VHH binders against o26223. Designs and how they scored, part 38

Target 1, 191 residues: o26223
Amino acid sequence: MKLLWTSQHIKVTVHIDGKVSKMDVLEAIKTRRSIRKYQDREVPEELIDKILDAAMCGPSAVDERPWHFIVVRNREMLEKIPEVHPYGAMVKDAPVAIIVCCDSSLEKIPGFWVQDCSIASQNILLAAHSLGLGAVWTGVYPLEDRVEGIRRLFSIPEHVIPFSVIPLGYPAENPGTRDLFDPDRIHLEKW

## First folded at step 19 (VHH)

Design U9
Fold by OpenDDE, fold request of step 20:
Structure U9 (fold): chain B 191 residues (1-191), chain A 120 residues (1-120)
Amino acid sequence: as target 1 above (191 residues)
Amino acid sequence: EVQLVESGGGLVQPGGSLRLSCAASGFNFKRYDMAWYRQAPGKGRELVARITTSGTTNYADSVKGRFTISRDNAKNTLYLQMNSLRPEDTAVYYCARDAWESYIDSLDSWGQGTLVTVSS
């Protein structure tokens, strides 16, 4: 698998069953689905690196890029995440999870770090999908109990805020496609 | 306000069939994935079937091959055709917007449900 970058588009070339498959950014966006069931198969480090590379390429407030990423492969830790993150039940079944965090000390304008980490999280999802992986965004922030739970579990310092937990793996389910285009949500020039 | 009203439940013998309906209002029905859930006596609520906006369907293993979820967007109605009913299908059935793509815990967006009783 190779991630191809263009000046305007993100492309991924993958070899699936001996065939080269390419997914452009629009295809990735339109076909991505949350995946909560995973195969009993490890995710290569190379793919995680590509995903994290993508995660770091989004815009941010003042271009400060305040995001940090905890890559979790330890089975014991993965199994503990659901104890502090009820919506993360599937994490225990994933071969790997990425915890997206913000270093608040890097934040220049208050509140924008949420957007920054959201962009990073979405890029993780899109990149994962483009690479043939399934992932799901499980929200941590701003739920205080979950924030603190993840913080304690991973010994995250006080100035760093866990934002999302994203389990990743080869998909063991197919939620299908969606048609979500809603012209009623589009306004021309004025509301 | 989102409203979901289930109907079509009743008493049926094993091997029988029922068709449930869910009338939806208060949102753009066409642009939402929909799902059926059920809650049997003394058990938790479980997913039965889901259908995407594009018509892709998924089913719980326990109902595969017997149940069919469908939708009529013109009527804002979700359906569940239940064939070859079994006593273990006895439950209150609920219609809901599918929250599959929610990154947070979904809140209950259910109707009152409709009771399906499968008994000899």
Scores: ipSAE 0.743, ipTM 0.859, lowest interface PAE 0.6, mean pLDDT 91
Fold by OpenDDE, look of step 19:
Structure U9 (fold): chain B 191 residues (1-191), chain A 120 residues (1-120)
Amino acid sequence: as target 1 above (191 residues)
Amino acid sequence: EVQLVESGGGLVQPGGSLRLSCAASGFNFKRYDMAWYRQAPGKGRELVARITTSGTTNYADSVKGRFTISRDNAKNTLYLQMNSLRPEDTAVYYCARDAWESYIDSLDSWGQGTLVTVSS
C-alpha cells in the first residue's frame, strides 16, 4: 500500500470568526516555515501577547529568564532595520517585529543566555505559526556589526545584547513542507 | 565537500526547450531543499525555482508555467525543464542548496553554472 503522501495543503483555515484552531505541537513544529513575505495586514496585539507569552515559557539556565523583547510596529523603525541588518530585508515589509534580547545582568552562568534566547526565539516562531502568522528568525548575535547596529538603532543599553530580529505578519507566501528526518544523525547508545 | 555540477545548457531558439541537470555530491541530497538561480549579463542573480524535500515547488513569476523543477533523490540530481524559452531567459543557470530556513546569510553553495542562450 503505497501511502500516497498527498501533499495535504495544511489549509491553516484561519477561521475568520476569531476562533484560532489549536494546532498540535508536533504539527506546528513540522509544518513551520520561515516566512519573509507578508500581507498588508496588521497583527492584532492579542496575538503578539500570546506569542510573547509563549516566548517566556521556555526553559533557561537555572531559570534565569534573561530575555527581553522589543516589539516594533513603528514603520520608520522597521524600515531602518535592514540598514543595519542586511539579512533583515523583509523586516521593512512586516507589520511588526520582535527583537529578542538578553540582559546580561541576569545571567548567572555565562554563555547559556544564547540557548535561552534561542529557545525564546523558536517559541516565537512556533507560536506565530500556530496562530496563522508567518515569521522568520534573522540572526543578530554574534555578528558584531548587527549587534551594534540594532543596539544603536533601538538605544539598547550595553548590558543588553540583541540576539535576534523576528518579523511577523500574515503570510503572503508558502514555502511548502519538508521532510528532514535523517536516521543517519541518530546514534544508539554510542557514536 | 559540497559539489554541485550543472549541465544541459546551450543555444536554443525562441520557443525551444532545454533540460538542465545538477549533479549533487558531498551532502545528503534528499534532506535539502534545492533551487535554480540564473544570472543574465549585467544583471543580478535571481531565483528561478525551488523544490523542497517534500516536493513542493515554487517559481519566479517570469518562468511560471514554462519551467518545471524536479529532483531525483536516488540519483542525487536536480532538474530544470525549460519550455517555451524566451530571449530574456538567456543567463547562466546555477544550482544551489536552498537555505530557506537559515537564520543567517547563506553562503554561496553554487556550481559553476551552465549557460543558456535563447536566440534566433
Scores: ipSAE 0.550, ipTM 0.807, lowest interface PAE 0.7, mean pLDDT 91
Fold by OpenDDE, fold request of step 23:
Structure U9 (fold): chain B 191 residues (1-191), chain A 120 residues (1-120)
Amino acid sequence: as target 1 above (191 residues)
Amino acid sequence: EVQLVESGGGLVQPGGSLRLSCAASGFNFKRYDMAWYRQAPGKGRELVARITTSGTTNYADSVKGRFTISRDNAKNTLYLQMNSLRPEDTAVYYCARDAWESYIDSLDSWGQGTLVTVSS
């Protein structure tokens, strides 16, 4: 089945209190929170596709886009992830998780793949939020035990490096909003 | 260096009240979410309450309606008002920077703690 990715304009509809509101990019960034509790509700494939589309739209070193994504819905596999990734305890409660990986064979400039996968991971979080989902970035790389644990669990080839595990679902918690602007971190012209 | 100093603990009768304070220094307090944790003897550390930089609060179910977390950014101080105290609230209470948005395991960022004992 050729996934004909038709360029459909991603209308991000966030259902807050039954009103479909379009979330702009600044709103998404400012209001996004990590979510570690999820409803007992499936995430439609369409939403995952939109999220992955967003994940692939970021910049990368030499525009190589070395990222790969493992979409995990299997309940048994989701329940096993916490065994090798303690910070991923919430994964067992999520209806789906995305594992962001790098194909190191595509790397042209050493070390930049970390930035590439970070950009992809952040875009996943933002896209998920804009679509009314909750997600959390659980770091895998560069913790060797977690890298190898995830590698083994998902039979990931040696040249492919698992970077992050991102569980997703409809939120069952509200951590609230934040104001993090810090002018002391802004330097004009010089330090 | 980040410093958190808890105070206000003590012995109190069931149904009594205490107010805990946490003096923060060494970081921009107003730009960090903060939390109270507690650890009872022989038990693990558990979240009691969280407060965001915007003032949003969350509580453990066991303390909802009885405890109130608040902050004074001008004083770099976090508070926990504890009312209707129960014996099961007996624990060492810790103040911490809330690492909710960490994509890695949180490092211990709490003070020495303050002991709260609820007993008749």
Scores: ipSAE 0.746, ipTM 0.862, lowest interface PAE 0.6, mean pLDDT 91
Fold by OpenDDE, fold request of step 23:
Structure U9 (fold): chain B 191 residues (1-191), chain A 120 residues (1-120)
Amino acid sequence: as target 1 above (191 residues)
Amino acid sequence: EVQLVESGGGLVQPGGSLRLSCAASGFNFKRYDMAWYRQAPGKGRELVARITTSGTTNYADSVKGRFTISRDNAKNTLYLQMNSLRPEDTAVYYCARDAWESYIDSLDSWGQGTLVTVSS
């Protein structure tokens, strides 16, 4: 069943044969939407590998690349995530989730790891979208209860900080397009 | 300060129609996705309809084909046209900014709500 999501601008042509049409970078950025509903369909490991490859390609402070990724497919674990992460309710319905973490022992310049993990997280979202998957960034850090909850659940060492939980799957919703360009937020040369 | 003021609620017979309005102030209305929620007695708040800044609309299955969400950016007003009303549509209806793309829990920016009662 070709779910032709004819949204005017998000031609996610999910080809039945798993071939995702090439999406250019600007299109990926502009058409990406958070997806919180997923099809009852497994995500191939190949796609996860591609997403993780993309996640590791971003810049970082002093290029230290302090990020780690936990790939979660276990159904029981996915179902437990919402118990410690209320904003992650949709994780229980996803076939897979990526937890982005920072190894703080690798940090050279304090505080920049947040930017590093943010870049990695955004790349995950963009890559997922470009591959015909839906994803959503659910923030963990800096909420202490969620950080500790995820830490305990996945036995994450103290020096490693869970940053975000990103469920992924084939999308079962279409949030539509947005017009967000705001020239009032652009200043020329000076404020 | 963000202000949302819902109006247009009332008593209506089954099969009747109502149009709700939400007057928005205190923020750049045209740059925000908006949504209608409702809360029936003894139930939790549920999404009714969403509209993006580009005008894309989404509806709960329970209201699809009967309700229409729209916006007038010039008037900073959100609307909900409700047709073919049913007793199960009885609820307090709330207008909110839709924070769909938030990576953290959205803050509830709700008005006082407007009561819709569908009864014979």
Scores: ipSAE 0.751, ipTM 0.863, lowest interface PAE 0.6, mean pLDDT 91
Fold by ESMFold2, fold request of step 23:
Structure U9 (fold): chain B 191 residues (1-191), chain A 120 residues (1-120)
Amino acid sequence: as target 1 above (191 residues)
Amino acid sequence: EVQLVESGGGLVQPGGSLRLSCAASGFNFKRYDMAWYRQAPGKGRELVARITTSGTTNYADSVKGRFTISRDNAKNTLYLQMNSLRPEDTAVYYCARDAWESYIDSLDSWGQGTLVTVSS
């Protein structure tokens, strides 16, 4: 990995699997799309490590860092996720999924863990995109039936809360670009 | 209140053409991806075509080259131009907001649909 620095702007250039990858952070944010169809191609462990490193770079309330991650590659387990998590139907076709969890024993200020785990989840999506992967956030929390189903399936203890399931892989679809900027949502100085 | 009103369906012979329209109200139309779905008798709803806020389009394989989705943001209207119609295109066609980026199961808004019948 190497970083390029200029007086006006920072662009990150990374070397992944013998290729130079470059994506401006604003471009990554604007072009990331939910991807639910994947190539039949394995995702190297090294890329998952880079994605999780990025996930842990997010801020958290009073630096509590309440997140834990379960990396799921086992085919049998991936195929069982839709049985307890219907919105995660595409997970059975993914080469790998990441479950983002909150360990409530690490919570220092009650109730902020949702923001903390949301930041980690979004960082996973952006990092995957920058590495040429596609991913989608499938929400588990606060749907209690989904939380309990995922907890049971992966033997997650009672004090640990599954937050999201994020399947990922090399993309096999292109949802296209969007123009979502809405000036009516911007308020100067007051509501 | 979100309202989607489809029109333009009817009976048409194989090889014919129809243009469907969807009048949208109750939301900021130009800020939403939009889609057409269809449901044949006894089948589930299937995606026909989608169009993003920037105009990028995607089509089901069964309609590529024959159908064209478009939008007029000034008139809050979504269109589906259907050419070279086949009997298997017979269905009720629905206009919908496309919730592609939702991270939970969506309670999407649908119109009441417009029937397209393709028969000799």
Scores: ipSAE 0.622, ipTM 0.808, lowest interface PAE 1.0, mean pLDDT 88
Fold by OpenDDE, fold request of step 23:
Structure U9 (fold): chain B 191 residues (1-191), chain A 120 residues (1-120)
Amino acid sequence: as target 1 above (191 residues)
Amino acid sequence: EVQLVESGGGLVQPGGSLRLSCAASGFNFKRYDMAWYRQAPGKGRELVARITTSGTTNYADSVKGRFTISRDNAKNTLYLQMNSLRPEDTAVYYCARDAWESYIDSLDSWGQGTLVTVSS
């Protein structure tokens, strides 16, 4: 039985008309793309709140939820981020960025915080996309120079570890869709 | 090991056309976005064109309408059709796996490149 995966071209009609089209979770996952160019448009606080709410809904080790979020809107600060985080060059052009951090003092099992913050970061990306925003995950941890750079810039205490910087905004680019399903990466019962 | 081998470069007159090829091996070509970059003498490397696994294409403004990126998944080959070539298109052209969705700085994953010289 040849499962003809009909590539349903989900035309993500980005309705420009500000209507937050309800995107289902699978659509959000499949159609999400990193966005590094943004419109000259502010992101409403309500949307940031929704994104942060989503960021806090993921699982974590021992359900400790050690994540913290720095919401950055200050233009001067946004412009400084690329100085310590070269891969974050687009942050200076974003209306807002979220820095995902871990409070290591909350860790019950060491090392799992990376997974926790990853989950939070991914949820931010998905939520942003579902709300018609573009975002990109720019990795900070475990690159020491970037970790320390962000730490200093935002006066982050030593027990708190910056993990990722995620600029957000209304997208000014369209990277297009992808088909990434790879059956060769699927093993049944055994390798 | 990932291998990308560019070919098809050469000397061409302004207004001429050239088709570059990139033979890919060592990875599931079909499941990777691909891109062409170029580096002109004394300049940095710049993106020329991207193509997704779904066939969506994007171009640098400087080549839009003149260049066409395409792929043949059956042949594991990426193409760049270059029309209406200009002297400013002179560069070494590189094929790469597109790392658009990387959350860290992309590593250089391109071949040796192929030289395109546009001159009268």
Scores: ipSAE 0.760, ipTM 0.868, lowest interface PAE 0.6, mean pLDDT 91

